# Ledger of designs, part 31: VH-VL binders against Protein mesh

Target 1, 209 residues: Protein mesh, of Bombyx mori (Silk moth) (h9jiq1r811to1019)
Amino acid sequence: GVAGIFGDPHIVTFDDLQYTFNGKGEYVLVRVDHSQLKLDVQGRFEQVPRNIHGAVNATHLTSVVAASNNSQTIEVRLRPQHAQWRYRLDVFANGKRVYFDRTALRVQYFPGVTVYQPMYVLNQSEIVVMFSSGAGLEVVENRGFMTARVYLPWTFMNQTRGLFGNWSLDVNDDFTRPDGTLASVDLNNFQSAHRDFAQHWQLTDREQR
Short names: E, the ipSAE of ESMFold2; O, the ipSAE of OpenDDE; V2, 0.75 times the mean of E and O plus 0.25 times the DockQ between their complexes.

## First folded at step 16 (VH-VL; framework fv_tafolecimab)

Design q1 (from n1 with light chain S28D; at its last look DockQ between E and O 0.74; V2 from the best seeds 0.00; counts 0 for: pae E 2.02 > 2)
Fold by ESMFold2, look of step 16:
Structure q1 (fold): chain C 209 residues (1-209), chain A 122 residues (1-122), chain B 106 residues (1-106)
Amino acid sequence: as target 1 above (209 residues)
Amino acid sequence: QLQLQESGPGLVKPSETLSLTCTVSGGSISSGDYYWSWIRQPPGKGLEWIGEIYYSGETYYNPSLKSRVTISVDTSKNQFSLKLSSVTAADTAVYYCARDSTYDNYYYFDYWGQGTLVTVSS
Amino acid sequence: EIVLTQSPATLSLSPGERATLSCRASQDVDYYLAWYQQKPGQAPRLLIYGASNRATGIPARFSGSGSGTDFTLTISSLEPEDFAVYYCQQWDNWPTFGGGTKVEIK
């Protein structure tokens, strides 16, 4: 299965439920916490910069952090426009910045995870993360927007929680809060998705706010 | 042993275009593990990075010079070149070509040409 | 632009003395800092990369330290060939160089 964050931002769950939310801060995108299978993928959303008309009431994805089954933690971070002289994304392996802009660096191996830049990419606008657990993360920058897709093998089915849903093959339970209650979300209201569902998946100060 | 050598005219008139070529010997410019840079040093002053090129032709430039700089590569001749347009006396400098290299994700310039003085005069 | 400020501008010492050169960055560059030596009429030579790693063929008397914004190049006992200009250079953004420290014979 696949779930992702696209555009401004638009979320597609593992059960193919689509919604938009407009929250700021750090959120659990998908989490699996079983004795033999672990996954934690988190996203950071920031307010879209002001324009000549004042504040823009929208957020965008600026960072994704992921780890699985004792892997090193990989973060892919959008570089701000003034720092995008050649690299569009930064990649951190357990807090250490790494680069993929040369043949010898294109594919790099870390404990439990492989990270690479596709051969046709020279400016780190696309980064692929492959965990030994079978989980995958694809992060793409295009014209200042960061999108992310999480790919999971069937071994994760029915075990996911977070903004990407439960992967239960039933869209009706994808808006499940951390406490197990179902949120009533108006799919045409950006504030409803945040107010009624997504804010409950927001990380606390101790969890990387 | 890898060597880089700058070549081109040492005197350029104001408003004209400075053109230099760096010839690489003892190694291949087509290696995907290096970028190829131009760096200049005005007489008695410090160093300024101008820009760099990958063997496939992708370029990156110092933002302060970007509007006037073109770097190109000719892999069949094992060379890369600098063009700096609309020069003034401020562009008088020793121009170096250099290899942009990496180890363990740390970047540096490990091989440099001997440098060529370009004077913008009159 | 990341500005690197080197101090002192000139360091007057005798052979055998310890030289300590400072480089300060206008923003955090982590460990992405290199040091170069330049003798008159020559191109720069790489000394240190990654703040503290000696380049191939560089004598052990050269050492680098620091991280973030404050970096130091130390020459433990100056040799006659060490009287030169030293530049720091960062790679956290497009490359910029410090203004240099001239180490000259007293």
Scores: ipSAE 0.528, ipTM 0.788, lowest interface PAE 2.0, mean pLDDT 88
Fold by OpenDDE, look of step 16:
Structure q1 (fold): chain C 209 residues (1-209), chain A 122 residues (1-122), chain B 106 residues (1-106)
Amino acid sequence: as target 1 above (209 residues)
Amino acid sequence: QLQLQESGPGLVKPSETLSLTCTVSGGSISSGDYYWSWIRQPPGKGLEWIGEIYYSGETYYNPSLKSRVTISVDTSKNQFSLKLSSVTAADTAVYYCARDSTYDNYYYFDYWGQGTLVTVSS
Amino acid sequence: EIVLTQSPATLSLSPGERATLSCRASQDVDYYLAWYQQKPGQAPRLLIYGASNRATGIPARFSGSGSGTDFTLTISSLEPEDFAVYYCQQWDNWPTFGGGTKVEIK
C-alpha cells in the first residue's frame, strides 16, 4: 500500500482517501506498534515562506522522520531557500548529517535501513529509505515543496494508524484517532479534518523524534 | 600526486569571452569522488567561487555569475573548462581551478592550481 | 549569500606569539567552515575543515574552533612561515570566503 502527502498539503491515505491538511507542527503520519512489527513516520509542517506576493496562509512539509524495528532513525529535511545549492534535501542518520552526492555515497547502509539517492538525481532532491521490514519512504523536493510517500508490504495491513489512516481497504475507518475512536470528518471542510481528526495526531514535545 | 594546471589567454578584451582550461594530472576526473571548481581572486582582494562541475557534467554556479558562466568537462582529456562571457574590467583576476573533496561529511578545497592571471583590457 | 566577516583585517605580531583570528557568519553554518592560508603569489592552502579538523600535514600549532556563526583560528606560536593571509570559507551554501586576515610581522 502507498500513502502520501503532497503540496500545501494534501494527504492520500493507504485506502486512497484524499483530504486537505493545514496543521502546523509535528504529526504522526504512520504508526505501527506491533510486537513483531514496528514503524513510526512523523512529519513536520511549517508556515510557507513569503513570496513576491507577500505572506502565504498555508503550511508545507519540511521534515520527515522514520524509524522501524532495530533501525536507525532517518530524517529527511527540506533545506532552507538560502541554503539550496548542491542539495535540496538534508538527510540525517541518528542525528548525523549524511550526503549522497558522490558515487561512493549514493547508497549507504545503516543498521536496519538502507538510504540512497536515485541514479538520475544528483542534487539530493529525491531520497529513498528502505527498512528491513520492507517498508519504504520516498521523499522528493520539487519547486521548493517536499513530498513524502510511504510504501508498505501487505504485512502492515490493518495495523497502521496516523494521518495516513488505517490501511484496511475501507476508507470509513481512516479517520481513527489515537484513542481508537472514529472521527466524523466533513471532507468538504478542511477545518473539520484538522479539528476532528488531524490535531489529535499532533506530537507533544516529549513524543517528538 | 594530483596536480591541477590552469591554461588560457592572459589578456581578454571587454565584452569578449574569457576561456580557461584546467588540466588534471596524477588522478582521474572520472573517479566520481570529487567536484571540480573555478575560483577567482581580483588583485589585492578576496576569493570568489565561480562554479563547479561533476564528472557527469552536472554543474552548479555562483548566482551572481550564473548568466555569464559555463563550465564543461572533458573526461577523455582529464580537463574541465571555464567560459565567462561579456567580461569587464571587474573580471580581471587570478583564476584558480580546485578540487573539492569530502571527509566525514565535511567539505574542503584540498588541491589547487597555481592560478593564472587574466586581465581584461582594451 | 552567506557573508563571512573576518577580524581583524590585519594582525601584527612577532614570532612566538599567539594569533587569534575571528570569522563571523551572517547565518548559521553549523560546522561547515574551513580555513585556508595564502602566501603571496601562491594558491590558498587548506588548514582546517569542519571548523576544527586539521588537514593532512598541517602543524599542530594550527587549531580551529567554533560553530554556528562564530569561528576562530588559533596559531599557538607563530613561526616565520606563518605570516600570510588567512581566509575562512563556508559550505552551508555555495562556497563563500571571508575578506581575509593578514598576519604580518610586527
Scores: ipSAE 0.764, ipTM 0.891, lowest interface PAE 0.9, mean pLDDT 94
ESMFold2 (binder alone), look of step 16: mean pLDDT 92; pTM 0.946

Design q2 (from n1 with light chain A34H; at its last look DockQ between E and O 0.72; V2 from the best seeds 0.00; counts 0 for: pae E 3.2 > 2)
Fold by OpenDDE, look of step 16:
Structure q2 (fold): chain C 209 residues (1-209), chain A 122 residues (1-122), chain B 106 residues (1-106)
Amino acid sequence: as target 1 above (209 residues)
Amino acid sequence: QLQLQESGPGLVKPSETLSLTCTVSGGSISSGDYYWSWIRQPPGKGLEWIGEIYYSGETYYNPSLKSRVTISVDTSKNQFSLKLSSVTAADTAVYYCARDSTYDNYYYFDYWGQGTLVTVSS
Amino acid sequence: EIVLTQSPATLSLSPGERATLSCRASQSVDYYLHWYQQKPGQAPRLLIYGASNRATGIPARFSGSGSGTDFTLTISSLEPEDFAVYYCQQWDNWPTFGGGTKVEIK
């Protein structure tokens, strides 16, 4: 299954449910907490920078952190505008910055996870993270915006929670809150999605990686 | 022992194109481990990074000079070159070629050429 | 671009004295700050990398410190060969250099 966050931003759940998200802060995108299978993907959302027209009342994805059981933590971060000269994205493995701009470092192996920059990219505008579990993360920068996709094998079905929903082939359970309750969301009202569902997946300071 | 050496005309007329070549010896540009930079220093002034190139031909330039700068690489000769068009007196400087090295996730200039003075004058 | 401001522009000291050089960045450079030494007629040479790491062959009397936007190069006891121009340089953005500090003999 595939879920993702795009643009300014829009979320597509594993069950192909689409809704608008405009929260600020850090949120759980995908969480799997099973005795034999663990995955945690978090996203950070910040205010969209001012443009020639002034302030923009929207947020955008600026960081993605992913970890699985028996793996290092991988963070992919959008570089500030002033620092986007050679690299569009920064990559951290267990908090240590790593680069993929040299031939020998295009693919790097960490405990429980492989990270690589596709061959057609040199400026770290695209990073792929592959966990030993088969879970994958794809992060892409395009025209100043960060996009993230999570790829899961079938073993994760019915195990996922977070903004990307419960992958169950049933969209009706996608808006499951952390406490297991089902939120009633008006898909035509992005405020409803945030108030009734998304805000409950916001990470507190203690929970942030 | 790695060595870099700049070569080219020391005098260029205004509006013409400054052209320099850096010859690398004791190491291969094609190793893929390093970027290669041009840096200049006007007489009595500080240093300004011009741009860099990877062995594949990928280039990055200082935004203030991008419109006038072209850096190229010739892996067969183990050389990389600088072209700066439409020069003025402000482009008079000692020009250095340097290697962009990395250690422990830091980038820095570890090897430099001796530098070559280029004077822009009529 | 990230602007590096070095101070003072000139530092007049005698051999054996302590030299303290400052480099201030217009924005945080996240430890991607280096120091170079340049003597007349020579190319710069790497002195300190990553704010506080001495390059190979650099004497222990040279030390670097700082983080974020404020960095310092210290020469604990000046030797005659230490009188030169010192540049800080950042690599968080495209490489930029400070204006330099000239350490001259009093």
Scores: ipSAE 0.595, ipTM 0.845, lowest interface PAE 1.3, mean pLDDT 93
Fold by ESMFold2, look of step 16:
Structure q2 (fold): chain C 209 residues (1-209), chain A 122 residues (1-122), chain B 106 residues (1-106)
Amino acid sequence: as target 1 above (209 residues)
Amino acid sequence: QLQLQESGPGLVKPSETLSLTCTVSGGSISSGDYYWSWIRQPPGKGLEWIGEIYYSGETYYNPSLKSRVTISVDTSKNQFSLKLSSVTAADTAVYYCARDSTYDNYYYFDYWGQGTLVTVSS
Amino acid sequence: EIVLTQSPATLSLSPGERATLSCRASQSVDYYLHWYQQKPGQAPRLLIYGASNRATGIPARFSGSGSGTDFTLTISSLEPEDFAVYYCQQWDNWPTFGGGTKVEIK
């Protein structure tokens, strides 16, 4: 299965439910916390910068942090446009920046995870993260905006929680809060998705990976 | 041993185009492991990075100069070049070519040319 | 643009003395800061990369420290060949250089 974050932020769950929310801060995108299978993928959302047309009342994804089954933690962070000289994204392995723009470094191996830049990319605008658990993360920068997709094998089915839903094959339980209650979300109102659902998956500084 | 050598006219008239070539010897410019940069230093002043090129032709420029600068590479001649248009007296400087190389994910300029003074004067 | 401010502009010392050169960045550059030495009529020479790592062939009297915005180059005991101009350079974004510190004989 696949789930993702696109655009303003537009979310597609593992059950193919689509919704938009406009939250700021750090959120659990997908989490699995069982004794034999662990996954934690978190996203940071920031207000879209002012543009030539004035203030913008929207947020966008600026960072994704992921780890699985005691792997090295990988963060992929969007570089500000004024700092995007040759690198569009920064990649951190356990807090240390790593680069993929030379031939010998296009594929790098860390404990429990392999990270690579596709051969056709030279500017770190696309990064693929492959965990030994079978979980995968693809992060793409385009024109200053980050999108992310999480790919999971069937071993994760029915075990996920967070903004990407429960992967129960039933869209009706994808708006499940951390306490197990179901949110009633008006899909025509992105404020409803944040107010009634996504806010409850927001992390505090103490909960940040 | 790797060597970089700048070449080109030492005197350029205002409003014309400054054109320099860096010839690399003792190593290959076609490696995917290096970036190739132009850096300048006005007499008695500090250093300013102009821009860089990868052997495949991808370029990145100092934003303050980007509208006037073109860097190109000719891998068959093992050379890369700088063109700076619409020059003024402020462009008078020693121009260096340099290799941007890596160790342990740090990029730094490990080889520099000797530098060539370009004077902009009528 | 990340601006690097070096201080002092000139450091007048005698051989055998300890030199301390400062570089301050306008925003954090983590550990991505390098130090170069330049003698008259010559291209710069790399001394320190990544804030604290000596380049190949650089004597142990040269050391670097710092992270984030504040960085220091130290020459523990000046030798006659160390009187030169020193530049810091950041590599967190497109390269920018500090204005230099001239170390001159007193």
Scores: ipSAE 0.395, ipTM 0.746, lowest interface PAE 3.2, mean pLDDT 88
ESMFold2 (binder alone), look of step 16: mean pLDDT 92; pTM 0.946

Design q3 (from n1 with light chain G50D; at its last look DockQ between E and O 0.72; V2 from the best seeds 0.00; counts 0 for: pae E 5.1 > 2)
Fold by ESMFold2, look of step 16:
Structure q3 (fold): chain C 209 residues (1-209), chain A 122 residues (1-122), chain B 106 residues (1-106)
Amino acid sequence: as target 1 above (209 residues)
Amino acid sequence: QLQLQESGPGLVKPSETLSLTCTVSGGSISSGDYYWSWIRQPPGKGLEWIGEIYYSGETYYNPSLKSRVTISVDTSKNQFSLKLSSVTAADTAVYYCARDSTYDNYYYFDYWGQGTLVTVSS
Amino acid sequence: EIVLTQSPATLSLSPGERATLSCRASQSVDYYLAWYQQKPGQAPRLLIYDASNRATGIPARFSGSGSGTDFTLTISSLEPEDFAVYYCQQWDNWPTFGGGTKVEIK
């Protein structure tokens, strides 16, 4: 299965439910916490920078951090505009910055996880993270915004929680809060997704990364 | 042993194009292990990075010079080149080619050519 | 553009003395800073990378420290060959160099 965050931000769950929210801060995208299978993927959302029309009332994904089955923690962070001369994304492995800007460095191995830049991408605008658990994360910078996709093998089915849903093959239960209750979300109201569902998956400073 | 050597005319007239070539020996541009840079130093002054190229042809330039700079590579000759258009006296400098090492995630200019003085004068 | 300001512009010292050179960045460059030595008529020579790591073949009397915006190159006991100009260079963004510190004989 696949779930993702696109645009400003547009979310597609593992059950193919699509919705938008404009929350700011750190959120659980997908979490699995079982005795033999663990995954934690978190996203950071910040206000969209000003454009030629002034302030923009939207948020966008600026960082994704992930770990699985005691792997090293991988963070992929969107670089600010003034720092994008060669690299569009920063990559950190357990907090240490890592670069993929040469052929010999384009695939790197860390405990429990492999990270690479696709062969013909030179500016770190696309990074792929592959965990030994089978979980995958793809992060792409395009035109100044970050898109992220999480790929999971069937071993994760029915075990996920968070903004990407529970992968039950039923869209009707994807708005499940951390306490197990189902949110009633008006998909035509961008504030409803945040107010009634997403904010409950928001992290405090003690819970992030 | 890796060596870089600049070559080209030492005198260029104002408004013309400055052209330099860096020849790499003892190593290969086409290996894909490094970026290849041009850096200049006006007499008695500090250093200014001009730009760089990867063996595939992708370039990155100093924004203040970008409108006037072209860097190119010829992997068959193991060379890379600089063109700087519309020169003035302010472009008089020693021009260095250098290797931008990024192996093991450290980024610095570890090998430099000897430098060549280019004077812009009538 | 990240501006690097080196101070002092000139440092007049005698052999055997300790030299302390400063480099200040206009914004944080984390630890992504290198130091170079340049003698007249020569290309720059890498001394320090990543703020504190000596390049291969650089004597132990050279050390670097700092992070963020404030960086220091220290030469613990000056040798005659150390009288030269020193430049810092950041690589957090497109490369820029400081204006240099000339270490000269008093």
Scores: ipSAE 0.094, ipTM 0.638, lowest interface PAE 5.1, mean pLDDT 86
Fold by OpenDDE, look of step 16:
Structure q3 (fold): chain C 209 residues (1-209), chain A 122 residues (1-122), chain B 106 residues (1-106)
Amino acid sequence: as target 1 above (209 residues)
Amino acid sequence: QLQLQESGPGLVKPSETLSLTCTVSGGSISSGDYYWSWIRQPPGKGLEWIGEIYYSGETYYNPSLKSRVTISVDTSKNQFSLKLSSVTAADTAVYYCARDSTYDNYYYFDYWGQGTLVTVSS
Amino acid sequence: EIVLTQSPATLSLSPGERATLSCRASQSVDYYLAWYQQKPGQAPRLLIYDASNRATGIPARFSGSGSGTDFTLTISSLEPEDFAVYYCQQWDNWPTFGGGTKVEIK
């Protein structure tokens, strides 16, 4: 299954449910917490920078952090505008900055996870993270915006929680809160999606990676 | 013992194109471990980064010079070159080629050529 | 671009004295602040990288410190060969250099 964040920003759940998200801060995108299967993907959202038209009342994804059981933590971060002269994204493995722009470093192996820059990319505008569990993360920068996709094997079905929903082939349970309750969301009102569902997946300071 | 050496005309007329070549010895440009930069210094003034190139041909330029600068690489000769078009007196400077190191995830210019003076005068 | 302002422009000192050179950035520089030494008629030579790491072969009397927008190069006891121009340089955006500090003999 595939879920993702697109634009400024829109979320597509594993069950192909689409809704608008405009929250600031750090949120749980995907959480799987079982004895033999663990995955934690978090996203950071910040205010969209001012443009030629002035202030923009929207947020955008600026960082994605992913970890699985027995794996290093991988963070992919959007570089500030002034720093995008060579690289669009920064990558951190267990908090250490790593680069993928040299031939020998195109693909790098860390405990429990492989990270690489596709061959057709030279400026770290696209990073792929592959966990030993088969779970995958794809981060792409395009025109100053970060997009993230999470790819999951069938073994993860009915195991996922977070903003990307419960992958169950049933969209009716996608808005499940951390306490297990089902939120009633008006899909035509992005404030409803945030108020009734998304804000409950916001991470506190001590929970943030 | 890596060595960089600049070469080219020391005198260029206004509106013409400045052309320099950096020859690298003691190491291979094709190793893929480094970028290669041009940096200039007007007489009695500070340093200005012009641009850089990777062995694959990927280039990055200083925005202030981008419209006039072309950097190229010849891996068969272990050289990379600089072309600066439409020169004026303001382009008079000592031009250096240098290696951009990213060793251990740090960036710095670790090897420099001796520099070559290019004077723009009619 | 990130502008690096070095101060003082000129520093007049005697051999054996301590030299303190300042480099201030127009905005926060998180990584890759470097210091170079340049003598007349020579190319710059790398002294410090990542704000505080001495390059290979650089004497212990040279040290770098700082973070964010404020960085300092210190020469604990000046040797005759240390009289030169010193430049700071950043990589947060495309490489830019400070205006330089000339350390001259008093």
Scores: ipSAE 0.546, ipTM 0.837, lowest interface PAE 1.4, mean pLDDT 93
ESMFold2 (binder alone), look of step 16: mean pLDDT 91; pTM 0.938

Design q4 (from n1 with heavy chain Y108W; at its last look DockQ between E and O 0.84; V2 from the best seeds 0.00; counts 0 for: pae E 3.1 > 2)
Fold by OpenDDE, look of step 16:
Structure q4 (fold): chain C 209 residues (1-209), chain A 122 residues (1-122), chain B 106 residues (1-106)
Amino acid sequence: as target 1 above (209 residues)
Amino acid sequence: QLQLQESGPGLVKPSETLSLTCTVSGGSISSGDYYWSWIRQPPGKGLEWIGEIYYSGETYYNPSLKSRVTISVDTSKNQFSLKLSSVTAADTAVYYCARDSTYDNYYWFDYWGQGTLVTVSS
Amino acid sequence: EIVLTQSPATLSLSPGERATLSCRASQSVDYYLAWYQQKPGQAPRLLIYGASNRATGIPARFSGSGSGTDFTLTISSLEPEDFAVYYCQQWDNWPTFGGGTKVEIK
């Protein structure tokens, strides 16, 4: 299954439910907490920078952090505009910055996870993270915006929670809160999605990676 | 040992195109481990990075010069070149080619050419 | 771009004295700071990379320190061959250099 976050921003759940998200802060995108299978993917959302037209009343994805069973924590971060010359994204493995801009560094292996820059990219505008569990994360920068996709093997079905929903082939249970309750969301009202569902997946300072 | 050598005309007329070539010896441009840069220094002034190229042909330029700069690479000759169009007196400088190296995620220019003076004058 | 401001512009000292050179960045460069030495008619030579790492072959009397926006190059005891111009350079943005500090004989 595949879920993703795009644009300013829009979320597509594992069950292909689409809704608008405009929260600021750090949120749980995917959480799997099984005895034999664990995955935690978090996203950071910040205010969209001012442009030639002035202030923009929207948020965008600026960072994604992912960890799995016995794996290092991988963070992919959007570089600020002033720092985008050779690199569009920064990558951190257990908090240490790593680069993929040279042949020998294109693919790097860390405990429990492989990170690489695709061959057709050199400016770190696309990073792929592959966990030993088969779970994958793809981060892409395009025209100053960060997109993230999470790829999961079928073994993760009915195990996922977070903004990307419960992968169950039933969109009706996608808006499940951390306490297991099901939120009633008006898909035509982005405030409803945030108020009734998304804000409950916001991370506290203690929970942030 | 690695050596870099700049070559090209030392005099260019205003509005014309400055053209230089850096010849690398003692090592291969195609190693994939390095970027290759052009840096200039006006007489009595500081250093300005012009741009860089990877062996694959990927280039990155200083935004202030991007519209006028073209850097190319010829792996068969183990050379990379600089073209700067529409030159003015402000482009008079010693031009260096250099290699960009990295270790432990730090970067530096480790090997430099001797530099070549290019004067823009009518 | 990230602007690097070096101070002082000129430093007049005698052999054997300690030299302290400053480099201030307009914004944080997160340790991506290098120092170079340049003598007349020569290309710059790398001294320090990553703010505090001495390059291969560089004498121990050269040391770098600092983080964020403030960096320092120190020459513990000046040798006659150390009188030159020194440049700081950052890699957080496209490469930019400071204006340089000339270390001259007093």
Scores: ipSAE 0.680, ipTM 0.870, lowest interface PAE 1.0, mean pLDDT 94
Fold by ESMFold2, look of step 16:
Structure q4 (fold): chain C 209 residues (1-209), chain A 122 residues (1-122), chain B 106 residues (1-106)
Amino acid sequence: as target 1 above (209 residues)
Amino acid sequence: QLQLQESGPGLVKPSETLSLTCTVSGGSISSGDYYWSWIRQPPGKGLEWIGEIYYSGETYYNPSLKSRVTISVDTSKNQFSLKLSSVTAADTAVYYCARDSTYDNYYWFDYWGQGTLVTVSS
Amino acid sequence: EIVLTQSPATLSLSPGERATLSCRASQSVDYYLAWYQQKPGQAPRLLIYGASNRATGIPARFSGSGSGTDFTLTISSLEPEDFAVYYCQQWDNWPTFGGGTKVEIK
């Protein structure tokens, strides 16, 4: 299965539920916490620049942090457009910056995780993270915006929590809060997804990876 | 041992195109281990990175110069080249070619040509 | 553009004295800073990479320190060959260089 954040931001859950989310800060995108299977993927959302019309302020994804089982933690950050030259995204492995800008560096191996830049990419605009657990993360920069997709094998089905839903094959329970209660979200009101559901998945500074 | 040497005209007229070639010897551009850069220094002033090229032809340029700069590579001749269009007196400088190298995720220019002075004068 | 401001512009000292050169970045460059020495008519020579690591063949009297926005090159006891211009250069974005510090004999 696949879930993702696209646009500014548009979320598609593992059950194909689609909704708009405009929260700011750090959020759990997907988390799995079982005795033999762990996954934690978190996203950071920041305010887009105010536009001339000013009606609604949007947020966008600027960082994704992921770890699975006892892997190293991988962070992918969006570089500001004025700071982009041969690097569109920054990549960190356990807090150390790594580069994929040479042939010998295109695929790099870390404990529990492999990170690579696809063959046709030379500017770190796409980074793929592959955990030994089978979980995958793809992060893409396009025109100053970051999109992310999380790919999970069937071994994760019915075990996920967070903004990407629970992968139950039933869209009606994807808005499940951390305490297990079901949120009633008005999809016609962009603030309802945050107010009634997403804010409960927001991290405090102590909980961030 | 690896050596880089700049060649080209030392005098260029205003509004014309400055054209330089860097010849690499004692090493290979096509290895894919390095980026190849042009850096300039106006007389009595500091250094300015112009841009760079990877052996595959991919280029990156200083944003302030990008509209006027073309860097190219000829791996069969083990050379890379700079063209800077529409020059003015402000483009008078010593032009260096250099190799962009890395160790443990740190970067620097480890080999430089001797530099060639290009004067823009009518 | 990351602007590197070097100070002082000129440092007049005698052989045997300690030289302290400053480089300040307009935004954090983490540890991605290099120092170069340049003598008249020559290309720059790498001294320090990664803020504090001496390049191969560089004498121990040269040392670098700092991170983020504030960096220092120290020459513990100047020798006659050390009178030159020194540049800092960052790699956090496209390369930019400081304006230089000229170390000249008093």
Scores: ipSAE 0.457, ipTM 0.762, lowest interface PAE 3.1, mean pLDDT 88
ESMFold2 (binder alone), look of step 16: mean pLDDT 91; pTM 0.935

